# Designs tried in a protein design chat: miniprotein binders against Hydroxyethylthiazole kinase (thiM). Part 17

Target 1, 273 residues: Hydroxyethylthiazole kinase (thiM), of Natranaerobius thermophilus (b2a1a8)
Amino acid sequence: MSTFNSNFKLGTYLTQVRQENPLVHAITNYVTMNDCANITLAAGASPAMCESRDEVSDFVPLAKALYINIGTINQEHKDSIYLAAEKASELEIPIVLDPVGAVAIKSRLDLVKDLLTNYNVSCIKGNNAEIKCLAGRKGHGKGMDSLDLGEDIQMVNSELSEKYNTMVLATGKTDLITKGNITVKVSNGTPLLGRITGSGCMLGILISAFIGASDNDWEAGIAATVSMGVVGEMAEESISSSTDLGSFRVKIFDHMAALTSKELQERGNVSEL
Key: E = the ipSAE of ESMFold2; O = the ipSAE of OpenDDE; V2 = 0.75 times the mean of E and O plus 0.25 times the DockQ between their complexes.

## First folded at step 9 (miniprotein)

Design m1 (from j2 with E47Q L50Y; at its last look DockQ between E and O 0.82; V2 from the best seeds 0.00; counts 0 for: pae O 3.6 > 1.5)
Fold by OpenDDE base, look of step 9:
Structure m1 (fold): chain B 273 residues (1-273), chain A 83 residues (1-83)
Amino acid sequence: as target 1 above (273 residues)
Amino acid sequence: SELEKKLDEAEQKIDELESKLEEAKKGDPELEEILLEVIFLFMEIWQLRYELKGDNPELKEKLRELRKRIIELLKRLLEAKSE
């Protein structure tokens, strides 16, 4: 047990999710919707994917958190996102935002900036390229993949966090979570998580579940991030070959469902920077 | 059509779940089971919108009604669990 984990009550937040069984409202893309729902259920929370413009404002009050993934944007979806974000902010329901595609598409970047500026975004989760782009860095990012552009992501996280008064999670081989000038490093996970569809989206909705079940967004967000990493490690340990990606995906759900607070606490690898 | 069949099945499932909720007692563990069923049905109903092809106003209206009903059911269920 690294002495550094003793400061984070990671297991408590998993217990809270399971006890509270929070409804998580998700506006997400069609590709990952089912996996987001399944991982939410496995964690002990309740997913709901309501994205209708006519219904979203009435639905928002039912949820403990709002997850917004901008992966599928049409005008109707954009309108629903704004309506949901407005209502969530009015009711002080935490919003978790995934800026997917913001590096490549200016309209998405503008949308994310508008959301961060005007609404109650508790956490933004993106890869290093997305975070850098949001912070005003010239992203030459060809793809949604985490291009390590060599810039200190911690500094960029802090700038972004302070600018928008939000928690920033930059995902990568190592995950960096920042609030203001405080950054923690999460050293859990496996490269196999990058080889399946929707691992980032699943992490986003997990963060929403954990934040929705707790009054401490910072620690809850860290615990959620650790949980996804730990489950990834456990799933990798459960497959026969590194090429068994289908089995790996299934094992993520199995291990999330079976994950104990003790295991999360013991396997978590979190350090302050 | 296959979509009409799915909509009819969804309607029937909502009817069943509404009945189960009415029979459930406050604090009943059954409420969690009903919640899971409602969540799954919710997802199914929301996915049906992508199967709508062309201008089928009747099917669209039916889907809208089912969406309204499942939201209301979810609301009632959450209220029952919070008491």
Scores: ipSAE 0.122, ipTM 0.593, lowest interface PAE 3.6, mean pLDDT 88
Fold by ESMFold2, look of step 9:
Structure m1 (fold): chain B 273 residues (1-273), chain A 83 residues (1-83)
Amino acid sequence: as target 1 above (273 residues)
Amino acid sequence: SELEKKLDEAEQKIDELESKLEEAKKGDPELEEILLEVIFLFMEIWQLRYELKGDNPELKEKLRELRKRIIELLKRLLEAKSE
């Protein structure tokens, strides 16, 4: 059973990524591919987008982690996802799952549930609506924080984590990361991350890189989430105006590449709930 | 023609990277640089799939061949880095 380690050292996980240079196999959408590749390289890992049915079987054994984003669905993509997930589970290669579009599209929801049921998924990452939908709850109204409706995302996270034996990250104003019945809150980040495309995909592949470099997927997943938030904060500090979204995006990559383990440890804002 | 030229250039780059790997020694810092070059070429060849218009079976097979070669090159490189 996982527990939050009170002596948790965030910076160790960034150091491990840079030492290991893990290869991350990504099956993801075309729209955010360059951002995902660049953030992976900036962190010190190696990205590889490989989604063809003919290629995926040869590629999976090379990777330290498999990132699956279901934002683009066609039959070959779906076949490749199943082939990759089966192989990754057999080889104990961690799988990180991003259920993009599952709220609106039943076939995506069914795919996500099928993957969680049949394979060893190390982490599922989504916003509050995606996570609640996966748990069988329709998205709540305005203000997805549970105070308006009497139910909170921490309870939903724990339900999913226990059901699927997986780490659940619910992204929002603060990020809630749950394994079993233990939840930590990550308060790092900036609203500007929500004003550019690709930040969710970048977070998903970073989690994959950190988990792939470590024997402790729980702490590695937390460290990746903190790292993305800290880099967002540093990027925001580096621009003159919140309207400088192009510069903000560029600064994310600069700061990820320059981020030190000491800076990560000092700036990280993590608390156990 | 433009796509065919790009495929020929990619093939030449694969040949060069294969030769660099054969000359590199285990634990050599050069292996990290070769890995970076392979990753960028892998992404470039991936992009060429979206330039393949119509059903030109000759170019489709060439592209498929090149992708297989670069995956094998990546495999050899990762083994050399790990052992």
Scores: ipSAE 0.434, ipTM 0.780, lowest interface PAE 2.8, mean pLDDT 85
ESMFold2 (binder alone), look of step 9: mean pLDDT 78; pTM 0.728

Design m2 (from j2 with L74Y; at its last look DockQ between E and O 0.13; V2 from the best seeds 0.00; counts 0 for: pae O 8.4 > 1.5, pTM E .797 < .8, placed apart)
Fold by OpenDDE base, look of step 9:
Structure m2 (fold): chain B 273 residues (1-273), chain A 83 residues (1-83)
Amino acid sequence: as target 1 above (273 residues)
Amino acid sequence: SELEKKLDEAEQKIDELESKLEEAKKGDPELEEILLEVIFLFMEIWELRLELKGDNPELKEKLRELRKRIIELYKRLLEAKSE
């Protein structure tokens, strides 16, 4: 048991999610929407996928957090995102933002920057390439996948965090979470999470659920990140072959539903950098 | 259909909650309970859209109307609580 985990009350935040059963408003892509809903339910929160321009402003006040994933962008979706973000900010509802595709598409990058500048974004979650791109680094944007390019992602995280006054989660083989000059490393998870659709989106909505159930966005976001990693590890332990990706996906939901605060606390691997 | 039944049940629940709100006094602790029920019902109604199969304009319109009613009820409850 690494002595370093003792400082993070990871299990408490899972308990809070289950006790509060927070409604998470999600504007997300059609590819991962169902899995995002399922993982939210499994964690003990309530998902709502309200994206209608005419209804979104009326729905926002019901939620404890707003998850925005820009994976599916049309004009209507963009309008809904702005309306939701405006209302959430007015009501001080935390926003979790996933900048998916911002590396490859300038219009998405501009949208994300606008959201970060003008609204109450509590957390931005992206891969190393997306985070670097947001920080103004010339990412040689090959594919959306986290090429661990050798730049100090911690420095980039800090720059981005300070610039927009937000928590920054850079996902990878290890996850780095930064607020200001403080960075923690989460060393949970499995490469199998990269072999299924929507693991990053599921993490984003989990962060929203945890933040929505707590007044401490920093620790809640860390606990959510650990939870996804731990559940991934447990799911991998539960399959017969490394190729059982379908079974692995199902086991993520099973283990999220069954995850105890004790297991989260014990299996969590968090270190300050 | 099963969906029609669920929509009818949702409509009845909205009627009941509207009645409860009308009976509630300003500052009544019951308003918080009603609010929770409204939020829950809103979620149920919202999820019914996933059960819509094919082109059924009547059911779509009914669902739209129920969503409108539950949102309005929610607004009225918030006003009643702020007062």
Scores: ipSAE 0.015, ipTM 0.247, lowest interface PAE 8.4, mean pLDDT 87
Fold by ESMFold2, look of step 9:
Structure m2 (fold): chain B 273 residues (1-273), chain A 83 residues (1-83)
Amino acid sequence: as target 1 above (273 residues)
Amino acid sequence: SELEKKLDEAEQKIDELESKLEEAKKGDPELEEILLEVIFLFMEIWELRLELKGDNPELKEKLRELRKRIIELYKRLLEAKSE
């Protein structure tokens, strides 16, 4: 199955985001804040960047989804994350977790595991190395690459998905999205996405927007992942050289805003493994 | 200071947005434009918080006040949009 199943109406999820205009409460890093806000607006959702510990509990009830990006951590930031996650769980607001840097620092890894254990996290996303580290694959020596020891990421995804009752997205040349023992491969995208900052954060908050607008987090998460990949492809087609990275970045926002449900359905490249 | 000037300009933008919201009716298509301005102003105030240096209680309190007003604008605006 290398084509979309007709029963999986990929474009429906984009339509629902635009109809619902969901508010996504984001706790994210400063470097990618503007990119995350702009891609959320372009998709038809509304971002709220509220990270103060005095305010997060009051703001979360307004949101349809909570996006948590662990890019920088101090005590106030950690307090805000716990307060927001607790409130979101109380109100059954879906949580999307982006464990940037988890493999590099034990305290961040412990925070991610604590959130996955104590709260109902709808989706966790990371690259292959981050996902393997969360699953307990040790990495001694230099850098993240020591964690890529040839283990089948599909199996690691399933282990994490079952352990934490969550959807797991492992990003790479193709993206693998797993819930339980079912894995879907998303082949949309372009290497140029890895040559700009913020593409990972943009994906995480898009997943949050799609999940927040939908009754079906599994299919919504897949649709968000496909949307980001398709928009990257369209942006790449809009430039004359792979060195046009500034134009590429700007065209991502243009194409997300202009993307139709029909285009998404036609361009989506999804298969079940 | 330049920071004080930026905070004064942000306060004026908040005053204008509060007035626009009071005049807007539920379902008014202009609510989306007001939401965009509130989002960008919220991010601007967030960035000004990072620029704050040393112990300046007056500026810290002004910043805290402006953030409260923006969050309240957010709440009112989302309620008005959702109808």
Scores: ipSAE 0.116, ipTM 0.536, lowest interface PAE 6.1, mean pLDDT 83
ESMFold2 (binder alone), look of step 9: mean pLDDT 73; pTM 0.651

Design m3 (from j2 with L36F L74F; at its last look DockQ between E and O 0.83; V2 from the best seeds 0.00; counts 0 for: pae E 5.1 > 1.5, pTM E .791 < .8)
Fold by ESMFold2, look of step 9:
Structure m3 (fold): chain B 273 residues (1-273), chain A 83 residues (1-83)
Amino acid sequence: as target 1 above (273 residues)
Amino acid sequence: SELEKKLDEAEQKIDELESKLEEAKKGDPELEEILFEVIFLFMEIWELRLELKGDNPELKEKLRELRKRIIELFKRLLEAKSE
């Protein structure tokens, strides 16, 4: 069973990423590819976007983590995902899974469930709706998504974490990270992250980089989540108006590159539930 | 064609990076800069795939060969950094 150590040093995980410069193999769509590459480089890791079925099995062994984003799927992309996941599981290379679009598209939901069932997924990261849908809960509107934090999503996270033996990150107004029956709340971030494209995908590949650089995937996943929230806050502080969304996006990369372990430790806002 | 020129330029960049890597010593800080160049070249090659129009087997084969060389360059670079 997972346990949260309140004495852990968030900043050490950022230091490890920069020291190790881990290669992250990403299978993601072209829309998010540039953001994924830039945030990974800014953090001090190395991205590689290799999605051809001719190449993925040869590339996975070079990587410290595999990031899978299913946001644009065709048959070739699906074949590559299965080949990469199989190879990563054989080699015990951590897999981080981002189920983009699974709420709206049944075949994507099925793919996510197949991956979780058949392979050792270290972390699944999704919004509240995606996580609830994966757990078999349906519905939108005032019911299940009217609250920022609730026992309902915490319980859903725990069910998924136990069922699939994986860490579950449910992103929302606050982020809930669960492994087994232990849930941590990350309160860092800004609503502006929800007003640009790519912030969720950037978080997914950051988690991959942090996990790939560390032997402690639980604490590394938390540190990555805090880092994204902190740089979002710093980017917001760097703009004159909340309508400066282009500048906000650019400042995320600047602040990620400049973020120090001390700043991360000082600004991190993490609590156990 | 314009695509043929871009593939020739990418091939030259690969040649240059292979030479730089062969001359770099293990643990050399220069290996990090070579890695950045390789990452951006890999992204550029993926964009060239989107520009491939029609069924041109010669250009498809050259593109596949360049991608294989880049993957091998990644492998050699990571091994050089690890030792």
Scores: ipSAE 0.227, ipTM 0.674, lowest interface PAE 5.1, mean pLDDT 84
Fold by OpenDDE base, look of step 9:
Order: structure tokens, then sequence, then C-alpha cells
Structure m3 (fold): chain B 273 residues (1-273), chain A 83 residues (1-83)
């Protein structure tokens, strides 16, 4: 056990997911929907992708968490997001928000800001560029998956966290998770996670599962982030070549399903900044 | 059409899962298996909306009905698991 992990009960939160088998309501994009479902199942949770505006309000009460990814947004999808977020907030169901594309599209940025302002968002997860953009930093709208560290992302995370009273996860080579002025660094994962579709979306729904199974959003969110990283490492160890990206993707699901609380606890690399 | 076939198959699967749920007992491990099948079918039904092209009011109505049925089945299953 690295001395640095002694304060984080990472394994307990994985156990809780599997014991509770929480239903995770997801409103997400069509590209990653299947992989989001698969990773949720592999973790021991139950995914449900209900985005119909006529049905979403009746479905929300069944779930333990709501995952919102704005990747494929149209007017109907937007209406469903608002209905779901409203009902989830009314019932104090935690919301995990992925601001995908907010850097490039002002309407998405405005939507995300509106959600953060008016609803019960427990966690926002984005890359460094998305987080900076949400915090009002003017930058060259680099596309999705930007890992630019042009400024202190910890400071930006804190500003954003305090402004909206939410946990902020900035993903990158190293993940930074912030609540208020407290930031932890997660040093798990592999560059290969950036070479497959939907790794960020899978992380988002995984955070939702962990938060949905626990009353401690902070530690649950950290444990989820570590889990995705650890599984990525294990999957990389299981392939014969760094170019075996298809095999790597499959191995993510295999290792998530097989991951033990002990392995998560032992392999987790978390430090407070 | 291919879409009509998929809708019919989805309807049949819902019928089967409803029957399985009715036969399942409280605490039955079978409920877990039914849950997985319901989750996957739920996804399949939701994805069928992407295949809807043009003005096919009958197919749209059928899909709407299937969505209602699978949601209700999901609710019933969750209730059965919580007892």
Amino acid sequence: as target 1 above (273 residues)
Amino acid sequence: SELEKKLDEAEQKIDELESKLEEAKKGDPELEEILFEVIFLFMEIWELRLELKGDNPELKEKLRELRKRIIELFKRLLEAKSE
C-alpha cells in the first residue's frame, strides 16, 4: 500500500457499487452509449439510457444518479436534459455533468453554465480546456481532448468548484479533483485511454455509479476516477502491442469486471496537493 | 422493412421478459438475469429511434408503445428486486 493512499477508502466504494447495484440514468451521446452501458455493467451497476422528453421525468425517480453528457445535443435532447435535471434536483439525486464540446460551441457552454447554476450538479468532469472555458478563461478553442496545461488548473478547478458548489474533475495525463480549496491528484491511467473512443464518457458514467452508491460524493468520485485509471493500466498490461487498441478496449471491460476492492486500493495512486 | 422486423423482435422480447418476471420469485437469482436482458433491450429500443426515417406514423407509434412497456417492465423489475 503506498503510504499516500492510506487516507482514501477506494476499495470500499467499489464494494458499495457492487452491493447496491445502483441504477444510473444516462443522457449521453450515441457514439459512446454502448460503451458507457458496458462499463457500468462491468462495475456492477445498472445503466439506463432514457432521453425521451415525454418519459424522462417518470424515469428519473428510479435512478440513484443522473449522468448528463451534452455531446449529441438537439432541442429535444436539451428539453430532456432540463426535465431530468429538474426532477433529479427535486429528489436530491446526484447529477454528473460532462461539458463535452463546450469549448467550441457557445450554446453548449451556456447550457452547462445554466445547469451548474440551477440544478444539483455533484460533479463536473471535463478536460483542462473545458474546465478553463467554464471558468471564463479566454483561450483558443482547441477541440475536444485538449490536454493543454497553459495555466494552473488547480486554481481554475477551485474557482469553478466554489462558484458552482460542485466537485470538479479535470482530466489529463494526471487527473485533478477539486472541492473548494482541496485538490487531490490521481496518478493512474495510460495514454492508451486517449486513443480509444469514449474513455471520458465511460469515466463520467462510472463516477455516476460510484456517487449513486454512496453518500460521500467526494471519495466516491475519487474512487471512480482511480478505478478507470487502474483498469486502463491493467488493460495495457494485458495487450501484446501498444497498437492493439481494439484488444485494449475489450480488456478495459474485462478488467473492470474482474477488479477487486483490494486491487483498487493497492494500485490506486492518490495524493493531496 | 428491417425496422419493422426489429420492432417486432423487440416486442417479442418484452413479452418474454414480462413472462419471466411473472414467474420469478422474490430473491430469485433469475431477477439478475432478467435485469441484464431488460437493460440491453432498453438500449436496443432506444437506438431504434435512430433508424426512423421519414414520416412513418405507425412505426413511431409502435416504438413509443415499446418504450412505455420496457419502462414499465423496468419499474416492476426494480420493485421486485427491492422486496
Scores: ipSAE 0.024, ipTM 0.485, lowest interface PAE 4.5, mean pLDDT 87
ESMFold2 (binder alone), look of step 9: mean pLDDT 74; pTM 0.664

Design m4 (from j2 with R67K K68R; at its last look DockQ between E and O 0.02; V2 from the best seeds 0.00; counts 0 for: pae O 13.6 > 1.5, placed apart)
Fold by ESMFold2, look of step 9:
Structure m4 (fold): chain B 273 residues (1-273), chain A 83 residues (1-83)
Amino acid sequence: as target 1 above (273 residues)
Amino acid sequence: SELEKKLDEAEQKIDELESKLEEAKKGDPELEEILLEVIFLFMEIWELRLELKGDNPELKEKLRELKRRIIELLKRLLEAKSE
C-alpha cells in the first residue's frame, strides 16, 4: 500500500456526493431504516430500501453502492443479501458491510465471513469488539501469560484488511480506518452519538454514499467518517443540555444537510498512525 | 381501515407521479423534484408493509402491485434523468 497522501482534501468528497446524488441500495433492519434514509438524503444522496428477494436483483444495477446491515434475521432478507451482494460484485458496485450482532450471534458472524470470502466488499465497519471477533481474537482462554492478549486494534485492522482486501473501520473513542498496512485516526465525534440509536448505522450508509460517488474508496470512506463525527459535534453545540437527546438526534440531520466542504475541511481531525 | 386508506393515498400519489413523468421532458430540472417525491413515496410504501398485521389477500396484493409500480417509476425516472 502506498503512503498516506498529505494533500488529502476531505471537502472534495462531500462535494462529489452532492453533485452525483448517488442512489444507495440499503438492506437494513426496520429500527434504523428511517435514520438511514434521512441521513442519506441530508448528505445529498438518494436512499432505496428494496429488500424483497423478488425485486432486489433488478434494483441493484440502479445503485452506486450497496449497504448491507447484517442485523436481519428474516430469511427473505438473508436471501436478498446474497442476491444483492452477488449482483453488486458482478457489476463492480461497492459493498459496505455492517456486522451488527455478529459478536453475540454466531450465525451472523458466519454470514459476515461468508460475504467477505465470496464477494468484493469495499468496506467493513464495526466497533472494536466486532472487529476483534471477526478476526478470531478474544483472549478468553485459561492458562499461561500470552502476548496476544493485549493486541492493538490497529494491527487487527491491518490483518483483516489484508486478508479480505477491504477497508476496515473500527469505531470507538476515536475511529481507526485501515487499508492494507496504513491506518488513519479520526478524532471527530461526541459521546452523545453513543446515547442515541442508529448513529452507527447512519455512519455505514453515509460511507456507502461517499464511496458510491467517488473513484477513491479509501479517501471517500475517511471523508464520510469525518463528516459523521463533525456533524455530531455540531449537533452537540446546538443543544442546551446533554439530556436533549431528541433535539440532538434531529440536529444531526440538520447539520448534515447544511455542512459545507469548507467546514468539513476546517473541522476534520485526521492523522496517520 | 387506516391501512386501506393509506394504500389508496399511496396509489393516488403514484398515479400523479406517473402523469408528471409522462409530461416531463428528458433533462427537465423538474425531474429532480419528482425523484425526491418518488423516494419519499417508496419509503412510505415500505413502512406500510410493516403495518400489515392480518392475512388479508386483497391488501397484500395491492401492496405488491404498488411496490412494482413504484420500482418501475423509479427506473423510468432515473433513465429520463440520464444525459
Scores: ipSAE 0.170, ipTM 0.608, lowest interface PAE 5.6, mean pLDDT 84
Fold by OpenDDE base, look of step 9:
Structure m4 (fold): chain B 273 residues (1-273), chain A 83 residues (1-83)
Amino acid sequence: as target 1 above (273 residues)
Amino acid sequence: SELEKKLDEAEQKIDELESKLEEAKKGDPELEEILLEVIFLFMEIWELRLELKGDNPELKEKLRELKRRIIELLKRLLEAKSE
């Protein structure tokens, strides 16, 4: 029995994205930039990859959300990130932050902490290791599987959420989304999403699109997370072999474009913890 | 040039990562940290190619060499992680 918590209006948020067609400003890495743009378009939103220091401050006011992925960090990107985050915060434009690489690189961790402290970050999305690292857990070099150290990721999510007054999405086999002391579990997706590039980045920009189209960041973020998972499931169902990863990637875009509000609502598996 | 400096910095970072990998033990959790650093360095090197303007065969060759080295480092890391 899919514990369909009927309390989440998941489908409404997809409809809202398509109706509003929000412009999503993205400062992201070059590896996933194209797929981030494509998934944004498929969802019914408009991507813009304006990262120029000279243009970013003028561009931010046009967007409904700012997606920041720290995957490519040079001085120009840092400057653009700060300029964009400052302007977005001034205008109360929601920021979605992906702390990619913060576990491995201290300068990235420091950047993410600075952004969370000083700017209007509506959502931080990372894997369990990134979230733990941000919460001040000394990453003993334990890989993502260090969930075995018995610390409840829910507790860490709550701590981080309260500290920075932000929604926290910890991605994994199941996704945990936390605001304050409230945590929901999203049980959608497929391991195949981990076998292609950019699935996490695509999720981040989708969250930005959904949040940008809505006044409810919490439910919009949940709906975006469910959407990525459901589309992954549908894409897996549509390939002939589990090794058809190229086809799987293409089918993600096909299914995102074709996804109905009804399908999202019916296939969504969300439970409160 | 600024590009030459960036390429030199990338080379130094590759040297550092190679040294870290050599010191890492099989199954060492540090391998994941090294892997992430290698991936990000690869992205940086990939970006540097866009700054190559004109016919600078020396810089192009250096970039090719760095690309080769980082790919080799990735292969070694993946092997070390699978063992």
Scores: ipSAE 0.000, ipTM 0.199, lowest interface PAE 13.6, mean pLDDT 87
ESMFold2 (binder alone), look of step 9: mean pLDDT 73; pTM 0.656

Design m5 (from b9 with F12I E13F L15F E20Q R23Y L44I E54K; at its last look DockQ between E and O 0.05; V2 from the best seeds 0.00; counts 0 for: pae O 6.5 > 1.5, placed apart)
Fold by ESMFold2, look of step 9:
Structure m5 (fold): chain B 273 residues (1-273), chain A 83 residues (1-83)
Amino acid sequence: as target 1 above (273 residues)
Amino acid sequence: SPELEEILLELIFLFMEIWQLRYELKGDNPELKEKLREARKKVIELLKKLLEAKEGDPSVEELKKEIDQLKKELDELKQEVES
């Protein structure tokens, strides 16, 4: 992969999404499906929630990216995930994977590892705990793939990125995005994003839209992450009190729709670690 | 291709609307579930036709007519779900 270019133009990736209007095929969390559809539309892309076994193989070829969120797995969704991932890999359609719940549920962890092993996943996005768990850092007892010796999430990201040939986003107070051994820190965002449901799902599908519209998945993934953080900041600026969480959620969609490429470029807070 | 973009948006909203109907369907109704599945397959077929179409092509007018027919069928399905 190329060295991180600190002078890259974040705004061009938002422009490309709006010009390309990519279809994003989503197999996603039931709780946040509507929020994910609305953030995708607000960004200028087209969402398609398609999780039925008899639909997914026909739909994947129409899409520019496949977003897989395993937060509400049932057997039909599991079957659909495998069918869709196989088709996407066959057609070289990028896959973005969100391993929700993999820390607590071994069957979800096993599914995530299986997908990463058998298919070309362009990006895996999770919080620090999910990323560490995927890397075998359980921290206690038997079943540990490797010892947790106080390793920083940056080193864990690099290990996973190299192992699975994928971009790794670890979400937290700042977001760490790694491809190979190069890590970028995104400092945009607000704690209020953690006080509503769906922020992680919205980020995952947004990454899918940006990657699907671009030839440069690395910079596109960074731009999507910055965009979500920036609109979170703008939404926070638009409310009077931290108790205005309903208004905050609505303002995220308003600001995503109104966000200009110039604003994204100016507000972005990105640095190489 | 503003005309094609508007048609795409229309189809995506139909796709989500049928998805919503499936989740709102109360109880086990195999016949109605099958009708909703067939409606979603029709949207997938129309999306494929749209992605191959060019603005101003006579096939775009045929596509619009098929979409109008699907909307009428969906209105009937909504009555069945709500009843």
Scores: ipSAE 0.542, ipTM 0.831, lowest interface PAE 2.0, mean pLDDT 86
Fold by OpenDDE base, look of step 9:
Structure m5 (fold): chain B 273 residues (1-273), chain A 83 residues (1-83)
Amino acid sequence: as target 1 above (273 residues)
Amino acid sequence: SPELEEILLELIFLFMEIWQLRYELKGDNPELKEKLREARKKVIELLKKLLEAKEGDPSVEELKKEIDQLKKELDELKQEVES
């Protein structure tokens, strides 16, 4: 079953990020903004957190990708998101969307559905609950970290991907990435990534960086997902105790900065389903 | 660290401002384009230094001084672009 790793040129996409140094435009939440910027820099890309309603339309043309995380939503942010998404779509700049909180808040769900329907969303990244909710499954409004409700997430991913013509990443113990009827499983990462703030947001902006630096959103998105997982594994290997979560967080940045294309290629665990 | 976070945001905004100035620059002005490129490189350098900095280290104060200097240079560049 190990044969499929050889077909994905994962390392090439990391090299492309570092060579291109793409500007990633991010409209994200205040909780993870710093870590999103740091992981972007560590990967070799350039973060820009331009969320001003008056500036966002003029800034969008400068970026290679737009990352939208709806974690902090007020009217000003909402207006900026729409302006940015409109301009990005006009210029065919790829949009990566994180539907954080869409399970619990209907207004966020409606916003995400509107964005997916009307704009150039190249990738939606969410946990299994968020993806199921977006696909019209009535999830019980339990917390953002909802446990697997037992439905085949692959089928839900495909349904969502086809409906909105976008790549769907469902994050979990294993990550499932779907485009149409094709699904790949990424088996990299560590449970420790769930014990720090912003690991999902960092993944979202990394996907944006990788997609922004490439002409292949599908493979770039997979490579970004693998990169975050591999770096998490390496960071876990670098700490003295499983409780050293602060050190673990710092080591994520260290290992992302030091990650080689060879290491990414060798440590990547990707299988087609 | 709240302090390091503020510095990071400041550098990110400076980076954005440089990109905006480059976008607004009309005509072929190679000298000004190069100055903006150098300013961008400086921001990236400072971001790298920030990533290595620890809260309360003397390096943070030095970083703040360098940022202040860069802001002055950027103000001058902004005047040149608008002129």
Scores: ipSAE 0.018, ipTM 0.249, lowest interface PAE 6.5, mean pLDDT 87
ESMFold2 (binder alone), look of step 9: mean pLDDT 82; pTM 0.780

